# VH-VL binders against Jerky protein homolog-like (JRKL): the designs that were tried, part 5

Target 1, 218 residues: Jerky protein homolog-like (JRKL), of Homo sapiens (Human) (q9y4a0r168to385)
Amino acid sequence: LQPEQIYNADETGLFWKCLPSRISVIKGKCTVPGHKSIEERVTIMCCANATGLHKLKLCVVGKAKKPRSFKSTDTLNLPVSYFSQKGAWMDLSIFRQWFDKIFVPQVREYLRSKGLQEKAVLLLDNSPTHPNENVLRSDDGQIFAKYLPPNVASLIQPSDQGVIATMKRNYRAGLLQNNLEEGNDLKSFWKKLTLLDALYEIAMAWNLVKPVTISRAW

## First folded at step 9 (VH-VL; framework fv_patritumab)

Design c18 (from w02 with heavy chain G104S)
Fold by ESMFold2-Fast, scan of step 9:
Structure c18 (fold): chain C 218 residues (1-218), chain A 120 residues (1-120), chain B 113 residues (1-113)
Amino acid sequence: as target 1 above (218 residues)
Amino acid sequence: QVQLQQWGAGLLKPSETLSLTCAVYGGSFSDYYWSWIRQPPGKGLEWIGEIYRSGETYYNPSLKSRVTISVETSKNQFSLKLSSVTAADTAVYYCARGDYEYFSSYFDYWGRGTLVTVSS
Amino acid sequence: DIEMTQSPDSLAVSLGERATINCRSSQSVLYSSDNKNYLAWYQQNPGQPPKLLIYWASTRESGVPDRFSGSGSGTDFTLTISSLQAEDVAVYYCQQYYDTPYTFGQGTKVEIK
């Protein structure tokens, strides 16, 4: 397979309202009695090919099927592929739905646009949230997943993932640059931040990750 | 394998400014918070502060008025300056890598330490 | 600040025997959003920097022998060395990273009996 046909997906948690600002954490908003702290965490999955030139739309798993901030927005217009799960964790059903509904069609479209054979492999770690390899395969068998042993996965998907860290850095920088002058303090900004705002910022953050950053991870 | 190399002046007079530098080799610099931690002779560990590649800093409130941490991302280095030192600042000073992903720091790699002695 | 208190201050254990060190935080270090305990354990040999043993209260760092284990949740944590080896003679520190400033316990010195 060509590098364009080799994909990798990694999951990470994001506290979209509790950034690496110690001020936000110290104020205790995420753990204050009555605060919906679990709604401030989502699971994000990043997927791209080995060249870094094809980045798939981010997969985001949140707690609510339709968060309050989504009232005026159709899910088709979201900058991410949004799924809901009680604990905001990736699960077998969501991973399989993402593979069948999002990954396979988008990879086919990309490869077709490049004049390449519509054949690809998705390299994954052996996580409990990932379905059996046998069910992660397109109907024609040409696009499929392969699990890496832990010793190999650590080389391709190191625990210190530069791609994910770069995306999170871009996200936090974007939020800080877009802080409103309303309330004249950071605490007011964080109180007003909605999940929808965060989804747009994280999508922008992912789009800012350079192809070379992704290709270096291989 | 990540390696932290640290250097700086180890002998100071009261009222002087302590200056230490830490350089990171063999791993990603930009994806982590970088901390300074000190340990007075025969005592426990005290976190001084941390810095991210952007220059964003967080300091221990007990030292905030005297401490400055800076970063030189192009060189994969970060530095500590502690002003107006006294004998109470005598300690081994360590640089260390903190976890970026969870907005908090446990420290998985440490420099060898630099003994700083303030004589009065 | 979150205060970390270890017990005992010192412990003498025979080679091959179990060593148990306790750590108590002045407030919970369990974060409800991710259900994780923001607690780490370090080993420090004389003249050396601390070495990470355990993070997230019970996750063993890569390369750390399986005789080291961490347990506990909320405010009460334990580091266990199931069968003390000569190289385990060291000072052990717990650390909370739930909130800044990050704080460490006062240390527990483990010596051979």
Scores: ipSAE 0.005, ipTM 0.426, lowest interface PAE 14.5, mean pLDDT 81

Design c19 (from w02 with heavy chain G104D)
Fold by ESMFold2-Fast, scan of step 9:
Structure c19 (fold): chain C 218 residues (1-218), chain A 120 residues (1-120), chain B 113 residues (1-113)
Amino acid sequence: as target 1 above (218 residues)
Amino acid sequence: QVQLQQWGAGLLKPSETLSLTCAVYGGSFSDYYWSWIRQPPGKGLEWIGEIYRSGETYYNPSLKSRVTISVETSKNQFSLKLSSVTAADTAVYYCARGDYEYFDSYFDYWGRGTLVTVSS
Amino acid sequence: DIEMTQSPDSLAVSLGERATINCRSSQSVLYSSDNKNYLAWYQQNPGQPPKLLIYWASTRESGVPDRFSGSGSGTDFTLTISSLQAEDVAVYYCQQYYDTPYTFGQGTKVEIK
């Protein structure tokens, strides 16, 4: 398998209304100027190949099936692949749908565009939210998942904390820049921030993660 | 159907503390913000403040120094205390449900109202 | 604070005729990111709490008769009752929920002529 055919996916929680500060990061809390802690969160999943040149559209899990901020927006034109779950957590069903409907088709298209065989492996940790390895396989058997052994999982994190930390840093910087450009007060900006706004910003933040940042994580 | 039942003392003297309680029946309590709104006789509506199940509160700045809203999620109840009342606080006080899908609220269910009279 | 001003203060309309109530906000209540107007309309009958009629400037609350409609955007809003019925005698209030404190108009009293 070439590096273009080796993928990793990793999950993280995002407090999308959290003001970035050293104290907020340390204490795991979301704090907005003039407000107490607000724990409005989603689950984000990042997936990319070993070269970092193919980054998949972010997978986001939120609470509401169709938030009102999405109304009148073509769901196919969302900047992320959005799913809903009562606790905003990844689950077996969502992971399986993402694998079958998003991962396999997009990886196949990418490899075809590069003149490579449409064969790939998705390297995963052994998480309760990940389906049985047997069911994470394309219909032709060429694109499939493998779980990392316990002794290797701690040594290899292809979509590791460094990549995720960079994305979250880019997200916070993007929100602040957008607020400055619009001339809004920080408090009113954060109060009026919708999930749709956050999805556009996190998608941009993911796109700003450089290929070398991802490839070095291997 | 959702019903808001409210109660509390209706007659106060200046400098006393107003205390009202609202109980929610027939629907989800935990997923909504809950507000207090008042209406002086022959006048319009004034929003007092709102509370979420966590105890997180937002108050009208004009009343913030005198107002406290608290929540008791085990009973699906929330309460208003307004200290140092004057004749200007004479009003019908309503509890109301906010819209949980948005950070800011319009009000789709209201309690019947409690007339509070402050004699000077 | 966002100030809400209604006009007229009172309106007398014959049964079956059109009633129009205006509401103006001191600042725009249109949020560009979701393209929504954070404006609601309420009906208050004598001795009763307000009843929600319309939210998002033009969305009719479930169970509200189709003779009630809302329109407008930004700072200027209208509540229309296309064919006034006897039960529509009430005071009507607009409310912004674009920012706290939430604020209401002074009210418009609708009476049968």
Scores: ipSAE 0.006, ipTM 0.444, lowest interface PAE 13.4, mean pLDDT 82

Design c20 (from w02 with heavy chain S105D)
Fold by ESMFold2-Fast, scan of step 9:
Structure c20 (fold): chain C 218 residues (1-218), chain A 120 residues (1-120), chain B 113 residues (1-113)
Amino acid sequence: as target 1 above (218 residues)
Amino acid sequence: QVQLQQWGAGLLKPSETLSLTCAVYGGSFSDYYWSWIRQPPGKGLEWIGEIYRSGETYYNPSLKSRVTISVETSKNQFSLKLSSVTAADTAVYYCARGDYEYFGDYFDYWGRGTLVTVSS
Amino acid sequence: DIEMTQSPDSLAVSLGERATINCRSSQSVLYSSDNKNYLAWYQQNPGQPPKLLIYWASTRESGVPDRFSGSGSGTDFTLTISSLQAEDVAVYYCQQYYDTPYTFGQGTKVEIK
C-alpha cells in the first residue's frame, strides 16, 4: 500500500463554548464565565492519509438532532459531517455510518484522482465505539479497517495527538481573533457563540493543520 | 416529578425592571430549553424567549430590546428581566420547558404563573 | 412572524358530543426534511397554566385521554374532542414551533351547551 492508501482516524472531545484568552490558546484549557457553569461539548473525529494531503471533512457528534442554530442552514452544506447522539459521543452506529457513507466514497474518489488503485486501510485504536473490523469493509473488500494492538497504537497515536492538539489550538486562536475583532466584552461573545459558529470555526481550524504536521505523526 | 417553581416581584411602577426566577426540581435541567411565556388578563399567550444551559438565548423580536434571560446552571434556575415596563406588561408570567432536540419545541411542563401588575 | 388563527372563538357543545377546533397558520409549519408538523395544542383551565395535549400535530401527550386527537398538515390543523366531558370546559390554544418567535392562536373557549 502507498502512503496515500493508509489512513488513520482518531476521536477527541471538544469543549467548544468557552471564552477566548491567551491562556486557553497556549495551555489548552477552556475558560467559562461563572464558577459552576459547565462547558458545551462535542466529539470530533479527524481522519487523514499518511501523506497528510487527503484530510477528510471533520466528523462531529453533537447532542441535538436539529440544533436551533441550524434552522436556516442546509445540513448538506455544513462544513463538517454532523451526527447526533444523546451524550454527544461516538457510538457503533455513527462510526459505521461515517465509514460507509463518508470514508469509503471519499477515499475512492481521492485515490482515483491520483491514479492509484482504489484500495486502502483505515488504522484504528481499540475503542469501544469502533465496530468489529470484519464489518468495516467496502462491498468489494478493497477498503477496510484494521485495529492496532494497544501497545502498537500507543507508539502511533501519541504522534496523532499532536494533530488534534494543533487543531484545538487553531480553534481557540480563531475564537480569540473573532472576539478581538468584534470589540464585544467576553461575556457577550460567550453568550452569542452558537454551535453553528463553532462548527465553522473548528472546520477552519482543521483546514489550517498542515500536511507536514500530519505526515510527521506517522 | 418535574416541578417548575417561580417567584419574583408582583407589583411594579412604570419604567421599572421586572425580575422573575424559575427553579427546576426533578428531572434533567441540561437537556432542555427554558422559556418565559406571558398572558395578559383575559387574553392569549405570548412567548418571550428561551435559554439553554450554555447561555444561548432566543428572544421574541417584539421584546428583544427590553428582555434578558439568564441561567444559573449550578442551581437549576433561569431568570427573566424585562426593562422599562408599562401597563401593557401587566400579565401572568409562566416559565416552561422545551426540548433541545429540534429547531423549536412545544412546552410540556409549566410553572404555576406569577401575576405581575404594572401600576402607578 | 407566523400568525396562528383559531376558529371558532367560542364553541358550545353538549356533554358527550363532538367538539372540533380549527387552527390555521399564515405559512406552512411542515418541515420537509423530517416531514414533521411543528404544531402543538394546549388546554387551559381557569386560574391554571396551559397543559400540553398534542404535539407534532397528532401525537397525544402521555396521560391525555384518547378522546383528544389532532389532525392536519401544513397550514390547516384540527383538534377534536370526540365526547365532551365536564372537565373539558376550558380554553384551547394551538402553537407553532416551526420558527421563532413561537406563536399561539388567540384561543377557543369550549363551553357546555
Scores: ipSAE 0.392, ipTM 0.756, lowest interface PAE 2.8, mean pLDDT 87

Design c21 (from w02 with heavy chain S105E)
Fold by ESMFold2-Fast, scan of step 9:
Structure c21 (fold): chain C 218 residues (1-218), chain A 120 residues (1-120), chain B 113 residues (1-113)
Amino acid sequence: as target 1 above (218 residues)
Amino acid sequence: QVQLQQWGAGLLKPSETLSLTCAVYGGSFSDYYWSWIRQPPGKGLEWIGEIYRSGETYYNPSLKSRVTISVETSKNQFSLKLSSVTAADTAVYYCARGDYEYFGEYFDYWGRGTLVTVSS
Amino acid sequence: DIEMTQSPDSLAVSLGERATINCRSSQSVLYSSDNKNYLAWYQQNPGQPPKLLIYWASTRESGVPDRFSGSGSGTDFTLTISSLQAEDVAVYYCQQYYDTPYTFGQGTKVEIK
């Protein structure tokens, strides 16, 4: 298999409704207004090939089945592949749906565009939210998942300064820049921030992760 | 199983503020949108607005300048305030649960209604 | 706003006979992305809150008798009561939930002939 045909996916949690500051961007943290503010959380899955040149549309799992901020937005035109789960956690059903409906079609389209055989492997860690290997296969068997042994997985998993950390840093920087451009105070910005706004911002943050950052994680 | 219990002042004078509260029992509060809907005597239904646990609100444009819906998630309660009332605001006011769906609400559970009369 | 118009305003039907109520929306309430019609039907008895009968134009709410059925798509919808019973004497409302503000039809009063 060529590097273009080898993919890896990793999950992370994101508290998307936070109060960014120049200090939080530098130190990698966010705050929320008030003493005991409720933080909104989503699960994000990042997936890319070994070259870093194909980054899949982010998979996002939120709690709300019907986010009001999505009103009148074509679901096919969301900047991410959105799924809902009561706890906003990845589960076996969502992972299988993402694999079948998002991963396999997008990988085929990419490989076809590059003149490569439509054959690929998705390398995964041993997370409890990942289905059995025999379930994660395309109908023709050419695109399939394989679980890495723990000792091998640790060699390619992103660190705190890796792919996921870079994306989260880009997200926080984007929120700060958006707030500065709007001229809002931080509390007004936080109250006005919707899930849809956050989804556009995290998609932009993912797009800003350079191919070399991804390829060096392998 | 799910029950919505509502209360508030039933008799108001013109220019006063209407205040009603709805409490939810027997089911999940945080995963639903909660609406207020009114019905003038002998007339049809008018949606007032809805709220989510986050405080995010959507109001009927015809009432937006006068209406405020608030939520107290820790108490499983949400409330309606309608300012500058007139005789036209005389109606039975219902709280209702918006059922699970992507961006629109139909109402599967309703409170019993509170009659609000605006008279001099 | 999406305007909802019901016909007729009132309907008298003999016990055991079919009652048909129509609802028309001023614009389509069919969402192309999920292929669902954002339309519901309610029954209201005097002194009671409305009770949900049908959602997604044709899906019957749990506990609602099978004599109630909904049909239609886009802008034209029908609620049918196949064999009217005494307890079905009520006012019926359609509601669109495709766009805010959510809007209701003016209501159709069903009476025994």
Scores: ipSAE 0.007, ipTM 0.467, lowest interface PAE 12.2, mean pLDDT 83

Design c22 (from w02 with heavy chain S105T)
Fold by ESMFold2-Fast, scan of step 9:
Structure c22 (fold): chain C 218 residues (1-218), chain A 120 residues (1-120), chain B 113 residues (1-113)
Amino acid sequence: as target 1 above (218 residues)
Amino acid sequence: QVQLQQWGAGLLKPSETLSLTCAVYGGSFSDYYWSWIRQPPGKGLEWIGEIYRSGETYYNPSLKSRVTISVETSKNQFSLKLSSVTAADTAVYYCARGDYEYFGTYFDYWGRGTLVTVSS
Amino acid sequence: DIEMTQSPDSLAVSLGERATINCRSSQSVLYSSDNKNYLAWYQQNPGQPPKLLIYWASTRESGVPDRFSGSGSGTDFTLTISSLQAEDVAVYYCQQYYDTPYTFGQGTKVEIK
């Protein structure tokens, strides 16, 4: 398989509605004393090929089935692929839906656009939120997932943690830059920040991750 | 068709915690925001806060240090707790269903109201 | 916060005559992307909870009589009762739902002359 045909996906939690201060963020984490709004959490999944030239639309799992900041018709045009789950974490059903509805079609279109065979492998860790390997396969068997054994993964794996860290830094920088451009009223900005606003910011943050950052992680 | 039934303590002393519960009958519970709105005697309406089935809450900033709204989806119920009450918290408290299409909510069904008196 | 101001505070209208209530928001409640005004009107009879009359500034709630209509856009809104009936004696409130906290006008009391 060519590097264009080898994909990796990784999940992370994001506290998207956090009131920042000069010391509220330590090692990429928001720390605000006693404020319940830090619990506004989503799960983000990043997926890209080994060249870093094909980054898939982010997968986001939130709590609300129909967040009030969304129009139902706008979910088709969101900058991310949005799913809902009560705890805002990935589960077997959502992962399979993402694989079948998002991953397989987008990978096929990308490979076709490059004149490559529509064959690809998605390399995954053996997480409890990931379905059995044999169900993550396209109808023609050409696009499929493969779980890396723990001993092999530790020696030969993409550095997806570095990619995720870069994306989260880009997200927080984007929020701060937007707030500075709006003026000095940080509290007002934070109060008005909606999930939809956060989805646009995180999508921008993902787009700012350079292909070389992804390819070097392999 | 949709009916909201509310209950809780109506007479409180200063510094106590107000606790009210609203149960929803008929229609969908999961597809709406659920709000608490109060009205002091002879005065207008003040929105307290709202909750979604996920536990996601939005509070009126004037009250948010004292307010907690919680939801129990298995019973189609949501509850209001308001701590450190004073005479200024004397009001009729309503639960209400918030309908929406994009963002924000307007209220299409209301509970009957519970008069809460804070005295002595 | 978005302040909602109604005028008048009270009005007396004869049966069968037109009643007009105004509501002004301190900032626009028109969302340019969907071209909707996030404004509702409620009727409250003594001893009862408020009842929704109008939402999206001009859409009548199901079951609300045709004599009630809403109009306006941006910051200036009007509730009109074309031919006042005895059962329309109530306090009327406007509400913005463009931003939290949701805010209500101070109310307008409609009485028979």
Scores: ipSAE 0.000, ipTM 0.440, lowest interface PAE 14.8, mean pLDDT 81

Design c23 (from w02 with heavy chain S105A)
Fold by ESMFold2-Fast, scan of step 9:
Structure c23 (fold): chain C 218 residues (1-218), chain A 120 residues (1-120), chain B 113 residues (1-113)
Amino acid sequence: as target 1 above (218 residues)
Amino acid sequence: QVQLQQWGAGLLKPSETLSLTCAVYGGSFSDYYWSWIRQPPGKGLEWIGEIYRSGETYYNPSLKSRVTISVETSKNQFSLKLSSVTAADTAVYYCARGDYEYFGAYFDYWGRGTLVTVSS
Amino acid sequence: DIEMTQSPDSLAVSLGERATINCRSSQSVLYSSDNKNYLAWYQQNPGQPPKLLIYWASTRESGVPDRFSGSGSGTDFTLTISSLQAEDVAVYYCQQYYDTPYTFGQGTKVEIK
């Protein structure tokens, strides 16, 4: 398989509502007015091929089926692929839906655009939220997932901690820039930040991750 | 155990701004949405809007241009301002606690209500 | 907006008899992922704020007598009072909380026959 045909997906939690500051960006911490951490969490899944040139639209799992901030937004026009689950964590059903409805079609279109065979492997860890390998296959069997043993997965984590950390740094920097551009004080910015705002910001943060950052992680 | 106490001006002239405040005693303030709901005399209930501890607000679209809800988390208080009132705004105004799991809220505790009369 | 319609507008029932109030939503308030109906029922006595009776269509609020029960799913819901008592004379409202704005039925007045 060519590097364009080899994909990796990694999940991470994001505490999306935090007070943006240069200190928060530098130290990787979130604060809220009153100096207490308020946890607003979603699960994000990042997926890209080994070249870093194909980054899939982020998969985001939140608690609410109909987040109130989405009220005026068609779900098809979101900057991410949004799913809901009561704990805001990935589950077997959501992973399978993402694989079948998002991963397979988008990978197929990308490979077709590059004149490559529509054959690809998705490398995953053995998380309990990931379905059996037999379930994660395209109808023609050409696009499929493969689980790595824990010892091997630790050595070949293409979407490693560095890629995710870079995306999270980009997210915090974007929040700081958004606050500066709006001309609001920090307290007003924090009060006005919605989940929809965060989803646009994290999508931009993912888009800012350089292909070389992803390819070097391999 | 949970008690909602509300206060504010009860008599207004057309074009004035309605201002009501609700204070929450007992229980958790931060884990709920806090709503204002009104009821014109002899009529049904109309949800006005809600606020979360963060200051995040959601308003009924029919009232959105005139409504502001604010929160003072350090005092466990939230307030309603409704601008440009008319006789149609005459109603009993209630504050209420919205319990939720994912989205949307049902109301398990209510304030006593404040009758607001708009007359010329 | 989701429109809530109650029937009947008023109901007269003898003491000890069953009272049934219906509520219909213009669209489903059942969330398929959690299989819950985002529907509540309230009782309002004259001069008092509404009091929560039922949430999630069928869950009785703490302290509410066993004679009150909620049923239904999707768009059609029922509040039942199995044996009407004098203190049950009130106006009853259904409320959907599936989407904002939250909307209430027009109310059903329950009176003693």
Scores: ipSAE 0.005, ipTM 0.450, lowest interface PAE 13.6, mean pLDDT 82

Design c24 (from w02 with heavy chain S105N)
Fold by ESMFold2-Fast, scan of step 9:
Structure c24 (fold): chain C 218 residues (1-218), chain A 120 residues (1-120), chain B 113 residues (1-113)
Amino acid sequence: as target 1 above (218 residues)
Amino acid sequence: QVQLQQWGAGLLKPSETLSLTCAVYGGSFSDYYWSWIRQPPGKGLEWIGEIYRSGETYYNPSLKSRVTISVETSKNQFSLKLSSVTAADTAVYYCARGDYEYFGNYFDYWGRGTLVTVSS
Amino acid sequence: DIEMTQSPDSLAVSLGERATINCRSSQSVLYSSDNKNYLAWYQQNPGQPPKLLIYWASTRESGVPDRFSGSGSGTDFTLTISSLQAEDVAVYYCQQYYDTPYTFGQGTKVEIK
């Protein structure tokens, strides 16, 4: 398998409705100590190949099936692959749907575009939200998941967290930049921020993560 | 059982500010939108606005300049303030619960209502 | 705003007979993406808050008697009470929740003949 054919996926929680500030941006956090706010949460899943040149569209799990801010937007035109779950947590059903409907088709298209065999492995930790690896396999058996042993997964987790930390830092910076450009104060900006706004911002934050940042995490 | 209890001043003079509070018992506060709806005597229902636990609000455009809805999540309470009242604001005011799951809300639980009379 | 119009304004029906109330929206309240009609029906007894009867145009709220049913799609909706009981004397309202501001019909008063 070439590096282009080796993928990793990692999950994180994101508090998307919070007060951004210069200090939050520097520390990669949503809020600064001392600011009282109610934080809305989603689950984000990042997936990329070992070269960092193929980043999949972010998977986002939110609470609402049809959020208020989505009223005028076709879900097919969202900048992310959106799923809903009552607690906004990844679960076995959503992970399998993402694997079958998003991961496998997008990986095939990418490998085809590079003139490579449509064969790939998705390396995962042994999380309760991940289905048995036997069910995470394409119909032709060429694209499949493998669970990393606990000792191996533990060794690479700090580097993987660097990618997520960079993305979250980019998200906070983007929110602050948008607030400054519109001339809004922080309180007004926070009250106006919708889930749809956050989805566009986190998608941009993911796109800003450089290939070298991803490849160094391996 | 979910119960909505509401309270506030019932008699106002023109130009004063109406203030009503609704407290939620027996169920989740966080998973719902919370609305205020009014009904003038002998007339139909008028939606005033709604709030989510985050402070996100939506107001009826006809009342937007005078309405503020606020939330106190630690107490499972939300409140209505309506400024510059006139006789046209005389109505029974209800608080009500709407679902978070969809972009629009119907109301499955209602408070008992508070009669607000505006007279000089 | 979406305008909701009910007909008739008042209806007198004998006990045990069928009562039919109509509701028309000025714009469609059918959301094509989820194929749901964003329409609800309420019953209001004198001195009490409205009580939810029907949501999504045809889904009966838990605890509501089987004699109540909702039908229709898009702009034209009907609430039917198959066999009127004494406790059904009330004012009935339809509500759209497809767009804000949410709007209600003017109400239909149901009385015993």
Scores: ipSAE 0.014, ipTM 0.599, lowest interface PAE 8.2, mean pLDDT 85

Design c25 (from w02 with heavy chain Y106W)
Fold by ESMFold2-Fast, scan of step 9:
Parts: structure tokens; C-alpha cells; sequence
Structure c25 (fold): chain C 218 residues (1-218), chain A 120 residues (1-120), chain B 113 residues (1-113)
């Protein structure tokens, strides 16, 4: 398989409303252990090929079944693939749905657009959120997942460090830039920020991660 | 362990605003949806709307123009306001906990109900 | 809206005999991705709030006696009480939670024959 046919996916948590001020950091407001309000948190899954030239649409798991901010937005037109789960974390059912409905079709379209054989492997760690390897396979068997041994997964998982950190930095920068363009004060901005706003910003943040950042992580 | 206590005025005149509050004790408030459901005397159940701890609300389209549900997460309370009441709004009003997986809620705990009578 | 229709409106059953209540939805409440039916059943005794009996069409709520069972898929659902007891005299409601607004059947009144 060529590098274009080798994919990796990693998960991370994101507090989409948390931009701590210096005062908040000193008082521990934004990072207080045991904080009860986690409605601002989602789980994000990033997936890209070894070249970094194909970044899949982000998978986002939130708590709300039908976020109010989605009221006038067709879910098919969201900048991310949104799923809801009570704890806002990935589970076996959501991972399987993402693989079948998003990963396989998007990889086929990409490889076809590049004139490459529609054959690919998705490299995963042995996370409890990942289904049995044998069920993560396309109908024709050409696109499939493989679990890396624990000692190998730590060395080859590109999103475990720099890629996710870069995306999160891009997200925070994007929120600040949007706030400046809107001309709102910070307090008003946070009151008005919706989950939909955050989904557009995180999608842009992911799009801004350069291919070289992804490829260097392999 | 989970208990829902509800209160509010039960006697209203036409055109007034119904206001009811529900407080949750003995269980988690987070990670559940909280609904209001009503039942006219001798009739079936009608879902009014639901709220999540974030303040995100979903309303029955038939009542949407008159309904506001709000939440006070710090107090584990949520409230219903129904404006411009008529005799057709006479019903027992229940608050209920909605458990869920992806979409939709089933209701595993209910408040005792508040009879609201609208008459002049 | 998804319309829920129960049958019969009322039934009289002798103590110890089987009671069967049917519920039909105007469209499927089976979600293909998780293969679950978004259907619940409730029992309401006079002067009391409804009590959850069954969710996911066939999963019995904790503490509910095993004489209560739910079955069906898609648009046709059944609540069965295998051996009616005096405490089971109540009105029973089905509810779909596949889409908002959540809707309930009109209710089925179960009485002792």
C-alpha cells in the first residue's frame, strides 16, 4: 500500500468554551478538578492518511441529541460528522457507524480522485472504543482496520502529540479572531457562542493543520 | 433515590401565564434531558418540551409559540412558562427525567403532577 | 408527527389470564444504525403519574415484574402481561422517542373481568 492508502485515527477531548484568562488560571477556574459543568466538552476524532494530504471530516461526539444551535441547519451540511452520546465520549456503536458511513466512502472517493486503487488500511490502537478488527472492513474487503500492538502504537500514532496540539491551538486562535471581527466584548462573545459556532471553528482549525505536520508525525 | 418535586399556581384565568417549577433531588441532574408532559382530565399524555443543562430546548411545535422552558443548573431546577392560557390548557402537568442514547427520551422518573385549572 | 395508535381502547381480563395490548406507529421507529426500536411502555394507576415499564421496545425497567414483556419491531408493538394481578388494573400507554415531538398512544384501560 502507498502512503495515500494508509490512515490513522486518534481521539481527544475539547472544551470548546474554555479560554482561561490569567486571573482564571491563577484561581483555577477553567481547570478546577471535579468541575461539574462539562457541557462545553466534546470528543473529537481526527483521521488522515500518511501523506497528510487527505484529512477526513472531523468526527465530533457531543452530549446533546439535538443541539438548539442546529435548529435551522441540515445535519448533512454540518462541517463535521456529529454524533451524540450521554457522556460525550466515543463508543463502539459510534465508531462502527463512523467507519461504515464516513471513513469508507470518503477514502474511496479520495483514492478514486487520485487514480489509485480503492484499497486502504486504517491503523488503530487497542482502545476500548474501537470495535473488533474483523467488523471494521468494507463489503469488498479492500478497506479495513488493523490494530497495532501496544508497543508499536505508541511509536506510529501521528495524532498522539503534535497534530492534535496544533489543531487545538488553531481552534483557540480562530475563536479569538472571530471575536475581534464581530466587535463584541469577551463576556458577550462567550454568552453568544453556540456549539454550532464551535463546530465551524474546529473544522477550520483541522483544515489549517498542514500536511507536513501530519506526515512528520509518522 | 431520584425524586422530582414540582410546584406552582394551579388556578388561572384565561390569558394569564402558567408558571411551574421542578426540583431534582437524590440523583444526577447532568447528562439527562428534563421534560414537561401534560394530561387533560380523562385524556392522554402530551409532551410539551425538554431542556438540557446547557439551556438547549426542544418544544412541541403545537405549543412552541407559547412555551418557554428554562433551567437553573446550580439549583438542579427547571421551569415551565406557558403564556396566553385557555380552558384547553386545563390539565395535570408533570415534570419528568428523560434518559437517552442518541436521540429521543424515555421517561424513567416523574414528578407527582400539578393540576392546573383555567377558568374565569 | 409520528402518530401512535393503541388497540383495544379497553379490555377486561380475568385474574391470572394473559393481557395483550397493541401499539402501531404511523412510521417506523426502528433506527437502522443501532438496530433499536425507540418505543417505551408506561403504566398509570388512578391519581398517579405514569411509571416506566419497558424501553427499547423489549427492555424491562429495573424493578418491573417479569410478567410484563414487550415485543415487536418497526411499526407494530405489543405489551404482554402474562398473568394479570389485581395491581395491574391501570391505563397503559406506548410512547415513541424516535423523533420530536414525542408522542403517546391514546391509552388502553385494563380491567378485571
Amino acid sequence: as target 1 above (218 residues)
Amino acid sequence: QVQLQQWGAGLLKPSETLSLTCAVYGGSFSDYYWSWIRQPPGKGLEWIGEIYRSGETYYNPSLKSRVTISVETSKNQFSLKLSSVTAADTAVYYCARGDYEYFGSWFDYWGRGTLVTVSS
Amino acid sequence: DIEMTQSPDSLAVSLGERATINCRSSQSVLYSSDNKNYLAWYQQNPGQPPKLLIYWASTRESGVPDRFSGSGSGTDFTLTISSLQAEDVAVYYCQQYYDTPYTFGQGTKVEIK
Scores: ipSAE 0.000, ipTM 0.455, lowest interface PAE 15.8, mean pLDDT 82

